VHH binders against Protein SPO16 homolog (SPO16). Designs and how they scored, part 24

Target 1, 180 residues: Protein SPO16 homolog (SPO16), of Homo sapiens (Human) (q5vvc0)
Amino acid sequence: MAESGKEKIKWTTTIIISSSLKSYEVATALENRSHKVRYSDSVENGSIIFSLSGVAFLLMDTKECLLSTEEIFLAKIEKFINIHQNSFLVLSAALHGPEEWKLMFRIQQRFLGCNLRILPVHNTVNAINLMCTIAKTTSKPYIDSICYRMITAKAYIIEQSPVWKTLQKIKLNSDSVNPN
Short names: E, the ipSAE of ESMFold2; O, the ipSAE of OpenDDE; V2, 0.75 times the mean of E and O plus 0.25 times the DockQ between their complexes.

## First folded at step 18 (VHH; framework vhh_8k46_1)

Design w6 (from u2 with D62E; at its last look DockQ between E and O 0.40; V2 from the best seeds 0.67)
Fold by OpenDDE, look of step 18:
Structure w6 (fold): chain B 180 residues (1-180), chain A 125 residues (1-125)
Amino acid sequence: as target 1 above (180 residues)
Amino acid sequence: AVQLQASGGGFVQPGGSLRLSCAASGFTFSSHAMGWFRQAPGKEREFVSAISGSGRSTYYAESVKGRFTISRDNSKNTVYLQMNSLRAEDTATYYCAKDTYPRQYTRYESDYDYWGQGTQVTVSS
């Protein structure tokens, strides 16, 4: 039985990267994964945008944040969130100690209720892996598959519900009473 | 209609310099990145350089980095390519091109929708 090697269709997409990240290895790493990279001067510094999936990432270094005023990096995050509906903050730190966690909690508290998700990362490779995974899972056809699975699961749960079973029994009894 | 007119090509000795110009019309010039590509005989067209719409950011192929400088004058709707320290390997027909998408720039040929006429650059002793 020849295992038909399902050629794993390599997921490729176009990514918009802030010009501020041009010197970073991020673009090269993404291109090595066969993605197309475009640059922009008009996006927030540190931003990476997956246009097809609509997901945007803001890369920030934890050390830089700690060295800056809270007002500066919070304002940057706020501006980014206001532009992008599906936003992730990628916080880079070699080690996540108490200070780094404290910073993360402060940011999370400041943007509580907002569409901001924080992704702690240790290095560029980790960041790229997470970004690509998130972008892929939110892109077509993968998102469709997930949605389908969710709908199917929901339907199954409803069908197995005692309430649904009771309603079915009631309907069956009502149809039996009106022979005309 | 979008029009791109390239000029400035010619013959130069190795180590010499040339400046290419490309005049653009028919679109909002400052909103789009402009690029230079080149094609040598028997070779595929290759990316040389790009400049963002604002002119604040530039992109260079590794083969020309440090030797070529791309610039633009948005008041004149013109993009320039200053080529210094020219080599025999730089011999090619050079094309200016308009990026398809506003406020972005890239090295990918497929992302350029309008092309100017080529200008020949020949580097020979």
Scores: ipSAE 0.860, ipTM 0.954, lowest interface PAE 0.4, mean pLDDT 91
Fold by ESMFold2, look of step 18:
Structure w6 (fold): chain B 180 residues (1-180), chain A 125 residues (1-125)
Amino acid sequence: as target 1 above (180 residues)
Amino acid sequence: AVQLQASGGGFVQPGGSLRLSCAASGFTFSSHAMGWFRQAPGKEREFVSAISGSGRSTYYAESVKGRFTISRDNSKNTVYLQMNSLRAEDTATYYCAKDTYPRQYTRYESDYDYWGQGTQVTVSS
């Protein structure tokens, strides 16, 4: 058999994606990177959650935000950061010009001191690369083959929302099962 | 104990319709997605459809999209699969299964922890 001189374990993980993004390019692309993609009705529209890494991303289209009222998109962001301990806002636009930068600045001012970081992106590939890099560098263990994902139970602690908190083990459904 | 009992299989002509049911007990039914899978003789089990715990979201394999409809009645703890425009290739044992995780749904067979015994669907002329 041939060898290449390195045998590092490829990083793969489980990603929970809002139903609103099902069949969209971002979901398909994440599956194409061998990540396991699960969907949920119980997360905010536009959410992408790397549960094993403890980070969550809210995808928003900058053009849609500029056409919407400020109170509406700020309320959506606020709800998201109140649920997720480590939150990122992914703002997509083909070009980030003056209007897009003004929007980003307004959001940054509104959420000063909160656990929210804003990531401007130009396209789906840019967004996926950035999200995966952040999730990989913040994952507690690099090895996605840990025995039956016993660790993921801590990151998935609330049944009615995607918020992680310490709760009774009987209330949590273990992220690990017998075969996988 | 979790129990899943699939029923409603049978013989049907090509182009016909059939409705499968799966009665569930032993868990909080409305919190968990349910899935249908099928296995033809000599083939691997394959995903057919899934429905979220609330019933708001559905997921279909491409081979059945537009012909099959998954639904659930949370007051009766039952999930259904309405199969229309049946083809010979739909001949298989159909299994209902419970998603391991609450408030999520998936097409991945390995993420289903409890399985029904299956019901046979045969499409022949």
Scores: ipSAE 0.661, ipTM 0.870, lowest interface PAE 1.2, mean pLDDT 82
ESMFold2 (binder alone), look of step 18: mean pLDDT 81; pTM 0.811

## First folded at step 19 (VHH; framework vhh_8k46_1)

Design x1 (from t4 with Y101H; at its last look DockQ between E and O 0.71; V2 from the best seeds 0.74)
Fold by OpenDDE, look of step 19:
Structure x1 (fold): chain B 180 residues (1-180), chain A 125 residues (1-125)
Amino acid sequence: as target 1 above (180 residues)
Amino acid sequence: AVQLQASGGGFVQPGGSLRLSCAASGFTFSSHAMGWFRQAPGKEREFVSAISGSGRSTYYADSVKGRFTISRDNSKNTVYLQMNSLRAEDTATYYCAKDTHPRSYTRYESDYDYWGQGTQVTVSS
């Protein structure tokens, strides 16, 4: 019985990457994952946008943020989230110590109630995996698939429920009693 | 109608230089990236270089990096490919192409919707 190797249809999408990131490892890595990568001068520096899902990621280095004035990086974030409805801030740090956490908390507080989610990452691979996972799960076809699976699972659970089986039996018995 | 007209091809010795030009019309030139592709006999068309609509960013194939320079003059609706240190392997028909999507650029041939006439570049001793 030849195990028909279900060729896992590799999820592919178009990714728009800021030109500012072109020389960075993240860009190269995404290009190597069979996605269609496009670059843009018109998007915020440090941004990566997954076209199919509409999810946008802003990549920032925690160290750079700490060395910058708070006003500058907050303004950048604000601008980004105003453009993108589904936004993630990817904060990279080799280590997340007290200072890094403090920064994250400050950012989170500043944008409380906004559609900003912060993703702390330790390296490029981690960042890419998270971004791709988020983008994949938020893609319309994938969402539909999940929803379908959930509905099917729910239906199956209900059908297999002892309660449902009992109800079916009752109904069958009631239909048998009304010969009229 | 979108029109692309490439020129500047010719014969050159190894180590020589050529400058290709592509004049564009029929669309907002500055809004679209432009690309150069080449096709050698018996080979598939391959990406050479692209330049963003603004001209601020460029993309090069590894095979031409450091030798070729793409530029554009938006006032003239023209994209250029300066080719230096030409090699025999650079012999091909070169094509100018318009990127389908505004405000972005890429190396993927499938993302280009209009193509100019090819101009032949022959590098031979």
Scores: ipSAE 0.869, ipTM 0.956, lowest interface PAE 0.4, mean pLDDT 90
Fold by ESMFold2, look of step 19:
Structure x1 (fold): chain B 180 residues (1-180), chain A 125 residues (1-125)
Amino acid sequence: as target 1 above (180 residues)
Amino acid sequence: AVQLQASGGGFVQPGGSLRLSCAASGFTFSSHAMGWFRQAPGKEREFVSAISGSGRSTYYADSVKGRFTISRDNSKNTVYLQMNSLRAEDTATYYCAKDTHPRSYTRYESDYDYWGQGTQVTVSS
């Protein structure tokens, strides 16, 4: 009877995934990381929620957004951020070129000042790594603060793009200032 | 107290059909997913199927997909398992179980907190 004391404890959590994503690679990949995946009919299509970390992700495919009307995908995003305080939009595209950047800019412009962060990703693995790292960091801020800073810095570059900051500056007569 | 009573098992020839029922009481039935699990002698209990509280979504083990159909009647507090194209490897005791958590569903046995007594299904060759 030998019990090895050298096994590392692996961070695992419970993840609520919209039924719309059942049988997709993202769900299988999360289970392969030993996370407990539960499905729900009660959440927005495309949602991935790390309930113990308090963060929620909405997965959207850029190609599908460009094929649909703006009102539809903007309304979906609005509903999502009104429910989840720590909301992320995971925007998937094989290449983030001019059309994808224009879409990101439009979404950033529409939700300026809202608690929404946009995460451009290229594939399922990229999305999973980013979501899991963010969720792990927010569940243990004092131990994984370096990882959190690296991830937010990458996402921050998108939010702080010259176009985004210029848009903020062009807004005439800044919104009312509240010192409290 | 939560009570689950599975029934409808029996002996059937290969290729035959059988319908299992599970009557539930003691909880808000429509808020919780229900699952079917099975256990053959000498083997671990394994997931067969689950259905969401509303009945809108279903989940099947690969070994039964296309042959078994889970359904529920929330007015009768009953979940069903229609089993078609039965095979020898489907021989087992079938258990219905209640998901611990409202408004979500899963294949993980550890997330089911109440279990029926089971009903025997035997597929004779």
Scores: ipSAE 0.626, ipTM 0.853, lowest interface PAE 1.1, mean pLDDT 83
ESMFold2 (binder alone), look of step 19: mean pLDDT 80; pTM 0.807

Design x2 (from t4 with Y101Q; at its last look DockQ between E and O 0.65; V2 from the best seeds 0.65)
Fold by OpenDDE, look of step 19:
Structure x2 (fold): chain B 180 residues (1-180), chain A 125 residues (1-125)
Amino acid sequence: as target 1 above (180 residues)
Amino acid sequence: AVQLQASGGGFVQPGGSLRLSCAASGFTFSSHAMGWFRQAPGKEREFVSAISGSGRSTYYADSVKGRFTISRDNSKNTVYLQMNSLRAEDTATYYCAKDTQPRSYTRYESDYDYWGQGTQVTVSS
């Protein structure tokens, strides 16, 4: 029985990366993947946008934020959120200590009620994996596939349910009793 | 209609320099990235360089990095490729191309929709 190697259809998308990130490891790493990478001068510095899903990521370094005035990085985040409906803030830190957590909480509090989700990451690989996972799961074709699978699974479960089988039997018996 | 006209090719000795030009018309020049590609005999077309619509950002193939400089003059609707320290391996037909999408740039040939006539660059002793 030849294990039909289900060629894992590699999910591919176009990724728009801010030109500001071109020299960063994250850009190189994404280019080395099967995705098409484009760069843009027109997007917010530090941003990565997955075109198919519409998910946008703003990459910020926690240390840089801590060294900056709160007003500056908050304004940047605000601007980003206003442009992108589905936004993630990727906060990079080698370690998430009390200060880093405090920063995250402050940001979260400031943008409470907004469509901002904060993703703490420790390294570039972690960041890329999270971004790709989020983008993949939010992509329309993938969502449709999941939904289809869920519906199919649900249907299967229902069909296999003893209750359903019993109901079918009852119905069959009721149809047999009305000879008239 | 979109038109791209490349020029500036020629013969040069190793270590020499050439400057290619590509004049563009038929579209909003500043909104689109421009790219240079090259094709050597018997080889596939390869990416050389790209420049953003604004001219603020550039992209280079590793093989030409540090030797080639892409620039543009949006007032003249022209993109340039300054080629320095030319090598025999740089011998190819060079093509100017328009990026399909505005406000972004890339190295992928498939993302370019209009191509100019090639200009021959020959590096030989």
Scores: ipSAE 0.859, ipTM 0.952, lowest interface PAE 0.4, mean pLDDT 90
Fold by ESMFold2, look of step 19:
Structure x2 (fold): chain B 180 residues (1-180), chain A 125 residues (1-125)
Amino acid sequence: as target 1 above (180 residues)
Amino acid sequence: AVQLQASGGGFVQPGGSLRLSCAASGFTFSSHAMGWFRQAPGKEREFVSAISGSGRSTYYADSVKGRFTISRDNSKNTVYLQMNSLRAEDTATYYCAKDTQPRSYTRYESDYDYWGQGTQVTVSS
């Protein structure tokens, strides 16, 4: 009965994490999923790179971005996408309200035509699950990559849709209306 | 070929200090992290410390943090381990090793591709 269980995802890989994230929950959680985690002080602060999958994630806290100058965080993102062919910006906030969406739209406009995908997330578990799913899907043949493109497009559309914003408002405001 | 030569071991009393050196050749030293590992008789080899190629980042096993300091001199292709406040449990053969990959570092032994012959450290009264 005290047998170790299988992970929900049996896939393991090598992950390069910026030294700046070494003490953070995301690094510990990735190590605990049996992934081989390596650290680097040669990558942009906040970077998580799935080297065998060819995808890279830049983690940014929305609150810190809103308190920072636009030139600073845009330059950081620009440098990141110029280094990594398949770049994702993981934008973390407990609640993605109007200010968070405005920030996301500003970044989207600035990098229009660039290979950058923006992933709004609510917490560390949400971020890890999304990153690992994308990385696992990308490490497979083309037919599996169709699933990856659909997953990222659907996640982005869901987080951007007026329907999703309405559902978040209803749940946060404790409305009595329940879905049937 | 890649060569690593660890030296500086010896016999010391508890509370004493030793400084280990590892001279490296046959690769671009400054681009690769270096690690120290140790193996006591009857035990598995265990991670002690690692230092990034530039020397800006260090990584320590919990058992040695605060007592051991890893450093490197890229002009001399040498990595060092300053060992202070030595205890009987630190008795082991100490090995220096080269990380297989440039520009990153790790605690995982399997990611080190070249190993020195080791130097003995004995802490006893």
Scores: ipSAE 0.440, ipTM 0.742, lowest interface PAE 1.9, mean pLDDT 82
ESMFold2 (binder alone), look of step 19: mean pLDDT 80; pTM 0.798

Design x3 (from t4 with T100K; at its last look DockQ between E and O 0.59; V2 from the best seeds 0.73)
Fold by ESMFold2, look of step 19:
Structure x3 (fold): chain B 180 residues (1-180), chain A 125 residues (1-125)
Amino acid sequence: as target 1 above (180 residues)
Amino acid sequence: AVQLQASGGGFVQPGGSLRLSCAASGFTFSSHAMGWFRQAPGKEREFVSAISGSGRSTYYADSVKGRFTISRDNSKNTVYLQMNSLRAEDTATYYCAKDKYPRSYTRYESDYDYWGQGTQVTVSS
């Protein structure tokens, strides 16, 4: 049962990608990582959906968003988050300058408290690594394995930490003194 | 019951053309992608092309891109493969297949749940 080499186990999954991305580097790179890629005409342009992980990504170019009407791209994002429970917005070119930063913060402010996380990326490799890491971490079989190992490591460290023991005293007293 | 019946195979000289047809019944044809696969003697079955349920999107193996054209007629429940500039390496049994999932398409054989009876294509010099 002992494993040989940490990179021996390779996580693969099924990914639904909008037909609009079929020729893009992102789609090719996901296929090259042995994931089973399916394409769809029926999902929002720019969508990458890891259905077995329950997460969905919307790819948008910040520069193109700046050239578009704000209400149009905000409506696109709103539609996307209403369809997908765990939504991520992948913004390319988001860190190119102050106008791109302002746009990212406007989107973040508009969707505060919604099921939307914003992922600014510099390049395709950054985007792929981020999306695959998120999907792998939230995958049901992978989550169970990683969560168990992380919980056992966390419990060891926390039980020996004087900071955590102090926080437990404060939390218990706070719940008693200031009930919610 | 789902039925797929492929036809249009035959003998052709190199550089020639054939058009394969696959008549479908027993499911909502327009909601499912259709694919063509082929198997040469002694080789594994390989993907040739796929077309989305609406017909809006197509997908081709690199070996046939630019020579083959997949199409569908949703009023006739039929998918077609127009094969041009045929070569000896195109000799195979050609199969049409139904994608098991609505509203998406793929090149992966394992996602096709119903298969037509093959039709032989032979390209002989």
Scores: ipSAE 0.671, ipTM 0.872, lowest interface PAE 0.9, mean pLDDT 82
Fold by OpenDDE, look of step 20:
Structure x3 (fold): chain B 180 residues (1-180), chain A 125 residues (1-125)
Amino acid sequence: as target 1 above (180 residues)
Amino acid sequence: AVQLQASGGGFVQPGGSLRLSCAASGFTFSSHAMGWFRQAPGKEREFVSAISGSGRSTYYADSVKGRFTISRDNSKNTVYLQMNSLRAEDTATYYCAKDKYPRSYTRYESDYDYWGQGTQVTVSS
């Protein structure tokens, strides 16, 4: 039986990247993954936008944040989340120690209740994988597929439940008792 | 109607310089990126350079980086390509093109919707 190598249809999308990131590894890496990459001067510095998925990422370096005034990077984040409804902060650090966690916590507290999700990453590859995964899963066809799978899985779990099987047995026994 | 008119091509010796110009009309010039492409005989059209609508950002193919400079004058609706240190490999018909999408720029030919007439650049000893 020839395992029909299901050619994993490579997911491709259009990505808008801030011109400020053009020289960075993340931009080159995204281009190399066969995505259509466009650059823009009109988006926030450090932004990567998956337009078809409706998700936007702000890339920031933890070390740079720690070296800057808190007001500066918070203002940048605030501006970003006000523009984009589905916003992610990609916070890069080689190591996430106590200082990095403290920073993350402060940012999370500052934007509590806002549509900001923080994504700690260790390197460019990790960042790209995470962004692409999020973007892919938020794409309409993929969401529908996931929902279908979830519903199917739930149904299966219920059908396989000992409780359900017991209920079926009880019902079968009740139908056998009414001979009239 | 969108119109692009390219000029400035010619014959030059290796190491020489040329400046191409492309005059644009029929659209909001400053809102769209402009690009230069080239096609050598028997080869596919290839990206050379692009410039954002504002002129603040530029994009270059690796083959021309450091030798070519793209610029624009939005008051004149014109984009320029300064070509220095020309090589035999730069021999091609050069095309000016308008980016289809506003406020962004790219190297992908498919994202350009209007093209000017080609101008021939020949680099030969």
Scores: ipSAE 0.877, ipTM 0.960, lowest interface PAE 0.4, mean pLDDT 90
ESMFold2 (binder alone), look of step 19: mean pLDDT 82; pTM 0.819
OpenDDE, look of step 19: ipSAE 0.876; ipTM 0.958
ESMFold2, look of step 20: ipSAE 0.668; ipTM 0.871
ESMFold2 (binder alone), look of step 20: mean pLDDT 82; pTM 0.822

Design x4 (from t4 with R107K; at its last look DockQ between E and O 0.45; V2 from the best seeds 0.70)
Fold by OpenDDE, look of step 19:
Structure x4 (fold): chain B 180 residues (1-180), chain A 125 residues (1-125)
Amino acid sequence: as target 1 above (180 residues)
Amino acid sequence: AVQLQASGGGFVQPGGSLRLSCAASGFTFSSHAMGWFRQAPGKEREFVSAISGSGRSTYYADSVKGRFTISRDNSKNTVYLQMNSLRAEDTATYYCAKDTYPRSYTKYESDYDYWGQGTQVTVSS
C-alpha cells in the first residue's frame, strides 16, 4: 500500500513588506517559503503585512529601542496601530533579560486597551514562524485554497484587501496634507 | 486605455550600453510600479527590474544587478532601463509592464496587467 504521500499543500499567501526590510533576512526567508512577496514604500518601515488575513506586523529590534528615545519608538508603534486594526509588534532580542522585559511591559502599558499584541522573538526563523502561523490562522478558509489564490490573486484579492484599502487611505491623506 | 510604448532597443557589441524607454498613459503613473521583463528566443519571459511608483525603490534580477539601472520620470510618465556592460546573454525582447497593484512592487510576472510592445536588444560581436 504505497502511502500516498499527501503532498502537504504548502500554505502560500501574498505578503507586503516594507522596502526598508528588503535587504533583511526576513524578506529573503519569506520569499524562499514560496510566498508572493511584494514590497512597498508606502507602509511603515519595518512592517510586514499579510494581505489576505489583514494581519500586520511591526518588526523592531529591542536593542535599537533601548538606544532610542522612548518617544520615538512609541510614536512609531502608535502610528502603526492606528493604521492596522490587527497589529502585532514583533520585538526581536537575542536574549530577553530584565531590560528587555521592562521595555515590553512599558510598551504594553502604554498601549493597554489597544489592539496591539507583542511577540517577543529571538531570531528571524522564530519571527517568520510566528507571523506565518498567526496569518494562517486568521486567514479566511476559502482563501486558503492555493488554486483559488492563484486564480483570484490577479484581480480581486489584493484590491479587496483591507490592507490595500488602508494603504490607499493613507496615501490619500498624505497627499491632502501637502497642499503646498 | 492603458498604453505602454517601449523603445530604445537595438544592436550593440558586448560591453556596450543601451537605454530603453517606456512611455505610459491611461493610468495614474506615479501610483504604480513599473517593471521590465525580457524574453530570449526559446526561453520563458523573465523578470529584469522593477521600480516603485515613487521611484524611491528598485528591484533587480540577480543576473542584471550592478549592470542595469531602472529609473522613472513621473513628470513624463516614462520608465527607463539603462543597460550597461551588456552581454550576449542579455539578447532578448524587452517588455515594459505595469504593476497591477498600486503602491507596491514585485518581481512576479503574474502581478503585471499591461504590457508594452517588445523592443529587441541584440548583443553580438
Scores: ipSAE 0.873, ipTM 0.957, lowest interface PAE 0.4, mean pLDDT 88
Fold by ESMFold2, look of step 19:
Structure x4 (fold): chain B 180 residues (1-180), chain A 125 residues (1-125)
Amino acid sequence: as target 1 above (180 residues)
Amino acid sequence: AVQLQASGGGFVQPGGSLRLSCAASGFTFSSHAMGWFRQAPGKEREFVSAISGSGRSTYYADSVKGRFTISRDNSKNTVYLQMNSLRAEDTATYYCAKDTYPRSYTKYESDYDYWGQGTQVTVSS
């Protein structure tokens, strides 16, 4: 009988990591998953960038944020989201109690409506798993397939919405050559 | 055209020191990381060290960490490798190479697009 099986190809990618993280477990663990790790001294300290997936992660320690001035860590986050279109803030702490929760809420309030998502994590393994899962599901080949389905679904929903139909009537009337 | 010219090799006793130089031309030197690799007879070429375009960050193979120091002088378009406490296993042809991409650095040989001709380092008694 003919061979019908196919060997699966493990997903790997190139990751740009701030030089500030070179001595951390994150870099070693990503290489152990066969990802190609490159370092940069020109990106924000704590950055982990999956360039082929179009997502970027800023790793921050919650303890250091609680000990620092709010203006300082908010400015760092603001600079990061202005550079990266799909931004995630990875907040690490062994335990996320009331003070850590208040910090997350304050950051969410400050950046409400911005393209920033906050990911609380407890350890390096959870951070790596979460970042790799997000990057894999948004990789360019996978994004193109999902993006096509989302674009067609979004366009259908918008075209059937009452708001859209009203806007089309206004736009068409303003373009007419003989308005009444 | 990109040109890389490595020099400073020679014969040295175990425990001795050598300083390699790599003169570069044909690209914006300060924007690209530079690397040193080596190949012993009958062995695969292996990573030794890399330095970022600014010179602020360095990266070393475990086998040379603490004994070798990479540096650069962007005013002279030159990368250096100071090799101290040399051992017999350091005997190899040493190559300098240019990182393909600006503003980042790596240990991965496949990410280096231009290579020098190499300079021989021999450590024996």
Scores: ipSAE 0.704, ipTM 0.885, lowest interface PAE 0.8, mean pLDDT 83
ESMFold2 (binder alone), look of step 19: mean pLDDT 81; pTM 0.810

